# Ledger of designs, part 3: VH-VL binders against Vitellogenin-1 (vit-1)

Target 1, 170 residues: Vitellogenin-1 (vit-1), of Caenorhabditis elegans (p55155r1310to1479)
Amino acid sequence: SVCKVQKNQIRTFDDVLYNTPLTTCYSLIAKDCSEEPTFAVLSKKTEKNSEEMIIKVIRGEQEIVAQLQNEEIRVKVDGKKILSEDYSAHQIERLGESDIVIELPEGEVRFDGYTIKTQLPSYSRKNQLCGLCGNNDDESTNEFYTSDNTETKDIEEFHRSYLLKNEECE

## First folded at step 13 (VH-VL; from i1 with heavy chain A58P)

Design j2
Fold by ESMFold2, fold request of step 14:
Structure j2 (fold): chain C 170 residues (1-170), chain A 119 residues (1-119), chain B 112 residues (1-112)
Amino acid sequence: as target 1 above (170 residues)
Amino acid sequence: EVQLVQSGAEVKKPGSSVKVSCKASGGPFSDYAISWVRQAPGQGLEWMGAIIPIFGTPNYAQKFQGRVTITADESTSTAYMELSSLRSEDTAVYYCARSKYRGSAFDIWGQGTLVTVSS
Amino acid sequence: NFMLTQPHSVSESPGKTVTISCTRSSGSIASNYVQWYQQRPGSAPTTVIYEDNQRPSGVPDRFSGSIDSSSNSASLTISGLKTEDEADYYCQSYDSSTHWVVFGGGTKLTVL
């Protein structure tokens, strides 16, 4: 199962396609919402009129943040900028000047500054995932589950429930 | 104005527990690391643990493993620290503080909560 | 896991320069950024240096930070000392292997 975020559009783990404009506030893209979370993937726009994104991946006790800077993907691990020669020591693979793969406990995230692809095995977390990528329940109806795991047909309500709003972003 | 406002001072008996709250306002909460740091009278700063609220799994300093519980409530923008099996040496000012990343500087500190443990 | 060692106290006259050291016991000081905090009596700490040598807005440029790999230490330097600089100063770093925040023991700066 793959969830793709690109150009204000999301194709969920359950193959549901919808338009959702990301903002300069972080949104929860995908998370292990079991009682013992193992990962979370967040993203925001670099600027409100841009298609460029910043990604934040929390996995275990590490926090990985990446974005394009000067046409090169720049990575921080726990707040420290790291060089590409050190990526493999942090379970990060560089595929080119602007592509990386960040390993998850059971899957991976690919990011190039404009596209996020989150890949997870379907049997590992059925009905325990949450976020804008959906719950991975292998059903492709047009019904969504908010952050409180309640059903809605309102895409704006669904999107708002995963937005980390605050006074410093818009 | 970004603020972290903590609950008031407490006086506790040895063997009991204390739960201190830390409410954030005026800035980001859920994706920041919220740490708890204590300072015994006349002593230095001691990091106890942290949580990133949107993730929900805390990490603890070895010294406090098994006695400390750190939680967060995103709906109220409030973090909590509970310390159990209190001893007199747990008498300290307890601070919450936020950092943008796990390993970055604490840019906002709470006012501190005095916890006194006495017989 | 490592410790950060600071001198217990330092003293210097107004207008002079003081340097407070922060020595890491194992592993490289350059493995993670070093931060410095100022704490006045009865108050929460405030950041005066982050990421080794950066100043937050509002911190005067007479505060500076540096890293010395050969001595495995960080330093906070305060020039043009003022009586208002009298405070406790803590260095802080991060242990990537344990994911813990580590503080130095603190240094009491007296301006006399």
Scores: ipSAE 0.856, ipTM 0.926, lowest interface PAE 0.7, mean pLDDT 91
Fold by ESMFold2 at other seeds, look of step 13:
Structure j2 (fold): chain C 170 residues (1-170), chain A 119 residues (1-119), chain B 112 residues (1-112)
Amino acid sequence: as target 1 above (170 residues)
Amino acid sequence: EVQLVQSGAEVKKPGSSVKVSCKASGGPFSDYAISWVRQAPGQGLEWMGAIIPIFGTPNYAQKFQGRVTITADESTSTAYMELSSLRSEDTAVYYCARSKYRGSAFDIWGQGTLVTVSS
Amino acid sequence: NFMLTQPHSVSESPGKTVTISCTRSSGSIASNYVQWYQQRPGSAPTTVIYEDNQRPSGVPDRFSGSIDSSSNSASLTISGLKTEDEADYYCQSYDSSTHWVVFGGGTKLTVL
């Protein structure tokens, strides 16, 4: 199963398509919400009117941040900028000047500055994923679970619950 | 403006536990790394561990593994550090501090919490 | 899993220049960024240098940081020394293999 984030559109792990705007505040895209989380994927717009995104992937004890800068993907691992020759040592694959794949414990994230594709094993029966990509439960009617695991029919409430609002973003 | 405000001083008996809080305001919390750093009287800084609140899995220094528990509550923008099986050598000022990334500089520090362990 | 070693104390007269060293015990000092903190008595530390040689806003340009790969060390240099610079100074880096923050032992700077 694949979750795709592009511009203001999300197609979830359960193949539900909806239009949701990302902001300059981080939003939780997908996370292992089990008792022992192993990964989280976050993203935000670089600027209010930009379609360009910054991605943050927390993977075990590593934190990977990537974005386009001067038409080239720039990657930081735990705050240190790394060169593309070192990507493979951090389980990151470069597929061109602006396209990378970041390995997850059970899957991967592909990012090119404008599109995020999070791929996890199909048919996961665990209702332990959370975020804007849904919980991967094979039920399209159950994807609206807020960050506190409350079911809602209000898509705006669902989106808002995964937004990391603060005084420094809009 | 951005602040980290910690709970007040504590006096504890050996063998007990202490839980210190660290409330963030005026800036990002959930995606920043929140570290705990202690300083015994007349001694240097000692990193104890950290958490990224949105992720939820803390990382601990080897020395404190098994005695320290670091947690965060995103709804109140508050991080916690609990140290168990206290000894007199745990007497120290305990700081929380934030960094944008795990390996980045600490840009905001709490005021510190004095924990005194005495019989 | 490395240590950062600093001198216990340094002293110098007002107007002069001091350099505080920070030597990494294993692996390269250049493997991760080095930060420097100033701590006055009774106060929390504050950053004076980050990412080896960058100054936060409000830190005077008489504070500078550098890396010397041949001695496997970082240095904090304070020129035009003022009495207000009297404080403890800590270097700090990050161990990528353990994902731990590592502080140096600290250096007491005395201005006399």
Scores: ipSAE 0.822, ipTM 0.916, lowest interface PAE 0.8, mean pLDDT 90

## First folded at step 16 (VH-VL; from j2 with light chain W100Y)

Design m1
Fold by ESMFold2 at other seeds, look of step 17:
Structure m1 (fold): chain C 170 residues (1-170), chain A 119 residues (1-119), chain B 112 residues (1-112)
Amino acid sequence: as target 1 above (170 residues)
Amino acid sequence: EVQLVQSGAEVKKPGSSVKVSCKASGGPFSDYAISWVRQAPGQGLEWMGAIIPIFGTPNYAQKFQGRVTITADESTSTAYMELSSLRSEDTAVYYCARSKYRGSAFDIWGQGTLVTVSS
Amino acid sequence: NFMLTQPHSVSESPGKTVTISCTRSSGSIASNYVQWYQQRPGSAPTTVIYEDNQRPSGVPDRFSGSIDSSSNSASLTISGLKTEDEADYYCQSYDSSTHYVVFGGGTKLTVL
């Protein structure tokens, strides 16, 4: 199961496609919402009028942030910039000039600055996932569950419930 | 103005628990790391643990595992630290502090909460 | 699983320069950034150096930070020492193996 975020669109784990323009505030893309969360994936736009994104992956006790800078992916692990020769020590793999793969406990996140692909195995985390990528329940109808786990058909309400609004972003 | 405002001073008996709150206002909360750091009188700073509220799984210093519980409520922008089985050695000022990333500097500190454990 | 060791105290006269060391016990000091905090009595700490050698807005340029890989240490240097600099100073780093924040023991700076 793959969730894809690109060009202000999201295709969920359950293959539902909708428009959700990300902002300069972080949004929750996908998260293990079990009683003991193991990962979370967040993203925001670098600038209001850009399709370029910043990704934040919380993976167990590590926090990985990546974005394009000067046409190269730049990666921070727990706030420390790391060089590409050190990626493997942090379970990060470089694929080509600007693609990276960040390992998750059960799956991976692929990112190139413009596209986020979150891939999880079909046998794990069913119905305990939350975020804009949906809950991976194999149903393509009424997939929208807000952050308080109520069902909605209102895409704006759904997106708003996962938006991390504050006074420093728009 | 970005602020972390903590609950007031407490006087506790040995063997009891204390729960300190830390409310954020005027800035980001859910994706920042919120740490708890204590300082016994005349002593240095001691990191107890942290939480990233949107993630929800706290990370505890080994010394405090089993006695400390760190939680967060995103709807109220409030983090909590509860320390159980209190002893006189737990008398300290307890700070909350935020950092943009887990390994980054603490850019905002709460005012501190004095917890006094005495018989 | 490392410790950061600072001198217990340092003192120096106004106008002079003082350096406070912060030595890492195992692994490289350069593995993670070092931060420095100033704490005056009765107050929460404030950052004076982050990411080894960067100053937050409002911190005078007479505060500087450096890393010395050969001694496996970081240093906070305060030049043009003023009486207002009298405070406790803590270094801090991050342990990637345990994911813990690590503070040095603190250094009391006295300006005589």
Scores: ipSAE 0.827, ipTM 0.917, lowest interface PAE 0.8, mean pLDDT 90
Fold by ESMFold2, look of step 17:
Structure m1 (fold): chain C 170 residues (1-170), chain A 119 residues (1-119), chain B 112 residues (1-112)
Amino acid sequence: as target 1 above (170 residues)
Amino acid sequence: EVQLVQSGAEVKKPGSSVKVSCKASGGPFSDYAISWVRQAPGQGLEWMGAIIPIFGTPNYAQKFQGRVTITADESTSTAYMELSSLRSEDTAVYYCARSKYRGSAFDIWGQGTLVTVSS
Amino acid sequence: NFMLTQPHSVSESPGKTVTISCTRSSGSIASNYVQWYQQRPGSAPTTVIYEDNQRPSGVPDRFSGSIDSSSNSASLTISGLKTEDEADYYCQSYDSSTHYVVFGGGTKLTVL
C-alpha cells in the first residue's frame, strides 16, 4: 500500500485522493501510531509558493531530513550532512542525482524533492497508522481521524490536526 | 521569544520518585528533540535522554535505563521526566533543552529544577 | 562509547587569548559536529559555538571554534578576554552508534 504526496494532493493508503494545504510548517504525513511507534514521516514546503518539499523521517533512533538544493538532494542524519557515498551506511539508497529511498522498519519512503511515496505492507500497520495518509483500514469512508483520534468529515479540520503550527512558519 | 519553563524545586526522600515538567512556548515543539540533562552540585552536564514529541518513542542513556521515563504532551507543549528509586546521588539540577535535530546543539535551555534527595 | 576530555581549568588575563581543548577518546572528532556551551554560576548553559565553528546570533566574534583531526580534538578560542567570559565551558558531540549526546567534563575559565 502506497501513499503519495505531490502538488498539493495526497492519495492515501486507502486510495482516497484529496487536496492538501501543505505549508512551510511541518505536517504529519504518516506515522506508526501503535503503542510503540517505529517511524514517522513529516513534510513541509521549502517556500510558501513552491511545490518543493522538505521531508523528515524518524525511524527508531535516527532522524533523516532531506531536500533538493541546487538540483541535488541533500541529506542530514541526526543533524549532520552526509555525502551520497555514505547513504548506504544509513539505509538510504541513491537512485539518481535527486532521488532517494529511505528504508523503514517494514517499508520505505521514496523522495525526489517534489513527490513523497510512502510504501508499507497493507497488513503490518492496519488501523494503527495516523497522519494525512490515513489509517490504512481498507475503508475509504472512515479515513479522516484527527490527531486526537476523532472522526471528522471536515478535510480542513483533519489537516489542521496534523499541522505543527508555530511562530517560525506560515 | 522561545522559552522552556520548568516546574519548581523538589525535596524528596530516598526511594521515592520525582516528575519534572518542561513547558515550551513561542516556538516549535513537536518536531524538535527535547532532552533532559542533569548537573550534580559541582559536577558537569550529564545527558539522560530525549524525546521527539510527534514521534513519541523516547531514547534513554544507558545509565538511566529502567529508572527514567520521558514523555511529552503535544496539546500542552509540555515534556516530562520522571526519575524513580531516588538516591542521594540523584541530587542535581535537572534541565530540559531543545535541539532542532537529535545530534544538534541545544539552542534553548530551561531554567533548571533543583531536586534534593535527603533523608 | 567515546569520551570528550577537557582541561579542568584555564586562566588568563583580560585582553589575552585562551584556548580550551576537547579531545575525543575513540573514533574521529570530525565524524560528528562539536558544540560549545558557556555556563555562568547559577545559570543554565547557553550555546556559544555549534557545528564546529558557527556562532549563534548575539555571540561575539571573539569566540571561535575549530577542529584538528591530527590531534583528534576540538578547540574553543576566546580572544580579547573579558571578565564577563569567566564561566564554565562544555564541549559536546553526538555518538552515532549509540545515539547518545556526549558532554565533555567541563573547563572552568578564570579571568585573572
Scores: ipSAE 0.836, ipTM 0.921, lowest interface PAE 0.7, mean pLDDT 90

## First folded at step 17 (VH-VL; from m1 with heavy chain I108Y)

Design n6
Fold by ESMFold2 at other seeds, look of step 18:
Structure n6 (fold): chain C 170 residues (1-170), chain A 119 residues (1-119), chain B 112 residues (1-112)
Amino acid sequence: as target 1 above (170 residues)
Amino acid sequence: EVQLVQSGAEVKKPGSSVKVSCKASGGPFSDYAISWVRQAPGQGLEWMGAIIPIFGTPNYAQKFQGRVTITADESTSTAYMELSSLRSEDTAVYYCARSKYRGSAFDYWGQGTLVTVSS
Amino acid sequence: NFMLTQPHSVSESPGKTVTISCTRSSGSIASNYVQWYQQRPGSAPTTVIYEDNQRPSGVPDRFSGSIDSSSNSASLTISGLKTEDEADYYCQSYDSSTHYVVFGGGTKLTVL
């Protein structure tokens, strides 16, 4: 199961496609919402009218942030920039100069500055997942669950519930 | 404009628990790290643990593992620290502080909450 | 796991320069950023240096930070010392292996 974010669209783990423009505020893309969360994936636009994104992956006790800068992926781990030769020590694989894979406890995230692909194994679809990528319950309806686990058919309500609004972003 | 406002001073008996709140306003909350740092009278700063509210799983310093519980409520932009099985040695000022990333500097601190443990 | 060791106290006259050291016990000081905080009596700490040598807005140029890999230490240097600089100073870094924040023991700066 793969969730894809690009070009202001999301294709969820359950193969539901919808438009949801990311903003310069972080949005929750996918998260382990069980009683003991093990990962979260967040993203925001670098700039209001850009397709370029910043990704934040929280993985256990590590926080990984990546974005393109000067046509190369720049990675920070817990706020410290790391060089590409150190990526593997942090379970990050460089596939090309602009393309990385970040391991998750139960899958991976691929990112190139413009596209986020979160891949989880099919057998984990009974986990309590949440975020804009949906809950991975093998249901392809247009029904969504907000961050407080309320069912809605309103895409804007769904998106808004995962938006981390604050005074410093729009 | 960014503020971290903590709950008021507390006087506690040994063996009890205390829960200190930290309300954030004027800036980011859910994706920042909120740490708790204490300072006993005349002593240095001691990190207790942290939480990233959107993630929800806290990280605790070993010394406090089993006695501390750090939580956050995104709807109220409030973080909490609860310390159980209090001893007189837990008398300290307890600060919350935020950082953009887990390993980054604390750019804003709460005013501190004095917790006094005495019989 | 590592510790950060600071001198317990330093003192110097107004107008002079003082340097406060922060020595890391194991692993490289350069493997993570070092921050410095100033704390006046009765107040919360405030950041005076972050990311080894950067100053937050409002912190005067006389505060500077540096890293010395050969002694495995960070330093806070305050030049043109003023009486208002009298405070406790803490270095802080991050332990990537435990994911803990680590503070130095603190240094009391006295301006005579």
Scores: ipSAE 0.837, ipTM 0.923, lowest interface PAE 0.8, mean pLDDT 91
Fold by ESMFold2 at other seeds, look of step 17:
Structure n6 (fold): chain C 170 residues (1-170), chain A 119 residues (1-119), chain B 112 residues (1-112)
Amino acid sequence: as target 1 above (170 residues)
Amino acid sequence: EVQLVQSGAEVKKPGSSVKVSCKASGGPFSDYAISWVRQAPGQGLEWMGAIIPIFGTPNYAQKFQGRVTITADESTSTAYMELSSLRSEDTAVYYCARSKYRGSAFDYWGQGTLVTVSS
Amino acid sequence: NFMLTQPHSVSESPGKTVTISCTRSSGSIASNYVQWYQQRPGSAPTTVIYEDNQRPSGVPDRFSGSIDSSSNSASLTISGLKTEDEADYYCQSYDSSTHYVVFGGGTKLTVL
């Protein structure tokens, strides 16, 4: 299953489509919310009126941040800028000038500065997913669990619960 | 504006545990790395481990593995460090510090918490 | 898996220039950024140099940082030394293989 984020629209792992305007604050896109989390995917807009995003992928003990700079993807691993010839040493693959694939423990994230595609295996897992991409339980009617793990029919409440709001972003 | 405020000094007996808190305000919390760094009297800085609150899985220095537990509570913007099986050599000032990325500089530090372990 | 070695102490007169070295024991000093912290007595550390040679806002430009790959070391240079610069100074880097933060042993700067 694939979750797709672009142009203020999200298609969840369970194929539910909704509009949610991402902001310049990070939002939790997808995370392993089991008792031993193995990954998290976050994203924010670079600017209020832009469709460009910054992605942050936390993968075990590594933190990977990527965005477009001068029309090519630039990557930091644990805060250090790395060159494209070093991507493979960090389980990152460059696909063309502005596309990258970041491996997850059981899946991958593809990012080109404007679109985030998070792909996880379709087989049943004990993992409990949370975030704006939903819980990946093969049921389209129960995708809207807030960060407090309560069901809501209010899309704005759902979206707000995963927003990392602070004084430095809007 | 950004502040990290730690809990007060503690006096502990050998074999007990201590839990130090670090409350963040005035800036980002959940996606930043929160590290714990200690400094024994007259000694240098020693990194103990870190957590990114939104992720929740901490990373510990080998020396402290099995004795330290680092947690975070996003709802209160507070990180915690618990050190168990205390010995006199654990007498130190314990700092929390934040960084934007795991490998980047610590831009803000807490005021420090003196933990004294004596028999 | 590496250590950062600093001199235990350095001394210099007001108005002069002092340098503090930070030598990496294994692997290249350039593999990760080096940070420098100042710690005055009774206070928490504060950043004076990050990413090898960048100054945070509010740090005077008489503080500078550099990397020397041939000696596998970083240096903090303080020119126009003032008595208020008397403090302990620590270098710090990051070990990407272990994911640990590594501090140098610290250097006590005395302004005579």
Scores: ipSAE 0.831, ipTM 0.918, lowest interface PAE 0.8, mean pLDDT 90
Fold by ESMFold2, look of step 19:
Structure n6 (fold): chain C 170 residues (1-170), chain A 119 residues (1-119), chain B 112 residues (1-112)
Amino acid sequence: as target 1 above (170 residues)
Amino acid sequence: EVQLVQSGAEVKKPGSSVKVSCKASGGPFSDYAISWVRQAPGQGLEWMGAIIPIFGTPNYAQKFQGRVTITADESTSTAYMELSSLRSEDTAVYYCARSKYRGSAFDYWGQGTLVTVSS
Amino acid sequence: NFMLTQPHSVSESPGKTVTISCTRSSGSIASNYVQWYQQRPGSAPTTVIYEDNQRPSGVPDRFSGSIDSSSNSASLTISGLKTEDEADYYCQSYDSSTHYVVFGGGTKLTVL
C-alpha cells in the first residue's frame, strides 16, 4: 500500500483521494500509533504559496529531515547535515539528483521535494496506523479517523487533528 | 516568546516517586525534542532522557532505565518526568530543555525544579 | 559512549582572555556539533555557542568557539573578561551511536 502527498492532495493507503492544503505548520502524514511507535512521517510547506515541502521522518532512534534546496535534496540526521556519500550509512538511498528513499522499519518513504510516497507492505497488526494517510484498513468510505481516533466525515476536522499548530507557522 | 515553566519544588521520602511537569508556550512543541537534565548540589549537568511529543517513544539514559518515565501531552503542551525508587543521591534540580533536533543545542530551559529526598 | 573532559577551574584577570577546553575521549570531536552553556549560580544554563562556533542573538562577540581535530577538542574563548563572566561553563555534544546527549563535567571560571 502507498500513500501519496502532492499538490495539496492526498491519496491514502486505502485509496481515498481528498484535497487538504498543507501549511507551513507540520502535519502528521503517517505514524505507527501502536503502544510502542516505531516511525512517524511529518511534512510542511517551505512557504505558504509553494509546492515544495520539508519532510521529517522519525524512525526508531533517528530523526531525518530533508528538503529540496538549489535543485538538490539536503538531508539532516539528528540535526547534523550529511552529504550524499554518507546517505547509505543512515539507510537513505539517493535515486537521482533530487530523489531519495528513506527506509522505515517495514517499508519506505520516497521524497523529491514535491511528492511524498509512503509505502508500507500489507501491514495488518491491529491497524494502528494514524495520520492524514489513514489507517490502512481496506475501507474506502469517505469517513476519517481523527488523532483521538473518533470517526468523522468532516475533512477540516480530520486535517486539523493532525496539524501541529504553533505561533511560528501558518 | 517561548517559555518552559516547571512545577514547584518537592520534598520526598526515600523509596517514593516524583513527577515533574514542564509546560511549553509561545512556540513549537510536538515536533521538538524535550529533554530532562538534572544537577545535584555542587555537581554538573546530567542528561536523563528525552521525548519528541508527536512520536511518543522516549529515549532514556542507561543509568535511569527502569526508574524514569518521560511522557508528553500534546493537547496541553506539557512534558512530564517521573522518577521512582528515590534515594538521597537523587536530590537535585531537575530541568526540562528543548531542542529543535535530538542533536541540537538546547535553546530554552525551564527554571528548574528542586527535588529533595530525605528521611 | 564517549566523555567530554573540561578543566575543573580556570581564572584570569578582567580584560584578559581565557580559553576553556573540552576534549572528547573516543571518536572524533567533529562527528557532531559542540555546544557551550553558561550557568550563573542559582540559574538555568544558557547557550553561548552552538554548532561549534555560532553565537545566539544577544551573546557578545567576545565569546567564540572553535574545534581542533588534532587534539580532538573544542574550545570556548572569552576575550575582554568581565566580572559578569564569572560562571560555570559546560560543553555538550551528541553521541550518534547511543543517541545520548553528553555534557562535559563543567569549568568554574573565576575572574580575579
Scores: ipSAE 0.837, ipTM 0.921, lowest interface PAE 0.7, mean pLDDT 90
Fold by ESMFold2, look of step 18:
Structure n6 (fold): chain C 170 residues (1-170), chain A 119 residues (1-119), chain B 112 residues (1-112)
Amino acid sequence: as target 1 above (170 residues)
Amino acid sequence: EVQLVQSGAEVKKPGSSVKVSCKASGGPFSDYAISWVRQAPGQGLEWMGAIIPIFGTPNYAQKFQGRVTITADESTSTAYMELSSLRSEDTAVYYCARSKYRGSAFDYWGQGTLVTVSS
Amino acid sequence: NFMLTQPHSVSESPGKTVTISCTRSSGSIASNYVQWYQQRPGSAPTTVIYEDNQRPSGVPDRFSGSIDSSSNSASLTISGLKTEDEADYYCQSYDSSTHYVVFGGGTKLTVL
């Protein structure tokens, strides 16, 4: 199953499409919300009205941040900028002219600065996923569970619950 | 202004546990790394472990594995460090510190919490 | 899994220049960024150099950092020493293999 974030829209793991305008604050896109989390995927806009994003992937003991800078994908691992020849040492792959793939424990994240595709096996961590990509439970009518696992019909409440709001972003 | 405010000094007996809090305000919390660093009297800085609050899985220095528990509460912007089975050599000032990334510099530090382990 | 070794103490007169070394025991010093912290008595540390040679805003340009691959070390250089520079100084790096933060042992700078 695949969750796609692009152009202020999200298509969830359960194939539900909705508008979720990301901001310059990080939002939780997808996370292993079990008792022992193994990954988290976060994203924010570079500017309030831009379609360009910054992605942060936390994977076990590593933290990967990627974005376009000067029309090139730039990657930091645990705060250190790495060059494309070193990507493979960090389970990151450069694809073609425009994409990177970041390996997850049971899947991957593809990113090109404008689109985030989080791909997990269909059997992966059923009902223990959380974030704007939903919980991967095969029930499209229940996709809107807030971060405290409360069901809501209010898309804005759902989005706000995964927004990492602070004094330095809008 | 970004601030990290820690709980007050503690006096503990050997074999007990201590839990130190670190409340963040004025800036990002959930996606930053919060580390715990201790400093015994007259000694240097020693990293104990870290957590990124939104992720929730901490990373511990091997020396403290099994005795330290690092947690975070996003709703209160508070990180915690609990050290169990205290010994006299655990007497130290315990700092929390944040960094934008796991391997980057600590840009803000708490004021420190003195933990004294004495019989 | 590496250690960072600093001299235990250094002394210099006001107006002079001091260099504090930070030598990595195994693996390359250039494998990860080196940070430097200043700690005055009774206070928490503060960053004076990050990412090898960058100064945070508010840190005077008389503080500088460098990396020497041939000696596998980092250096903090303080020129035009002032009495207010009297403090303990720690280098710090990151071990990518263990994912640990590593501090040097610290250097006490005395300004006579």
Scores: ipSAE 0.837, ipTM 0.921, lowest interface PAE 0.8, mean pLDDT 91

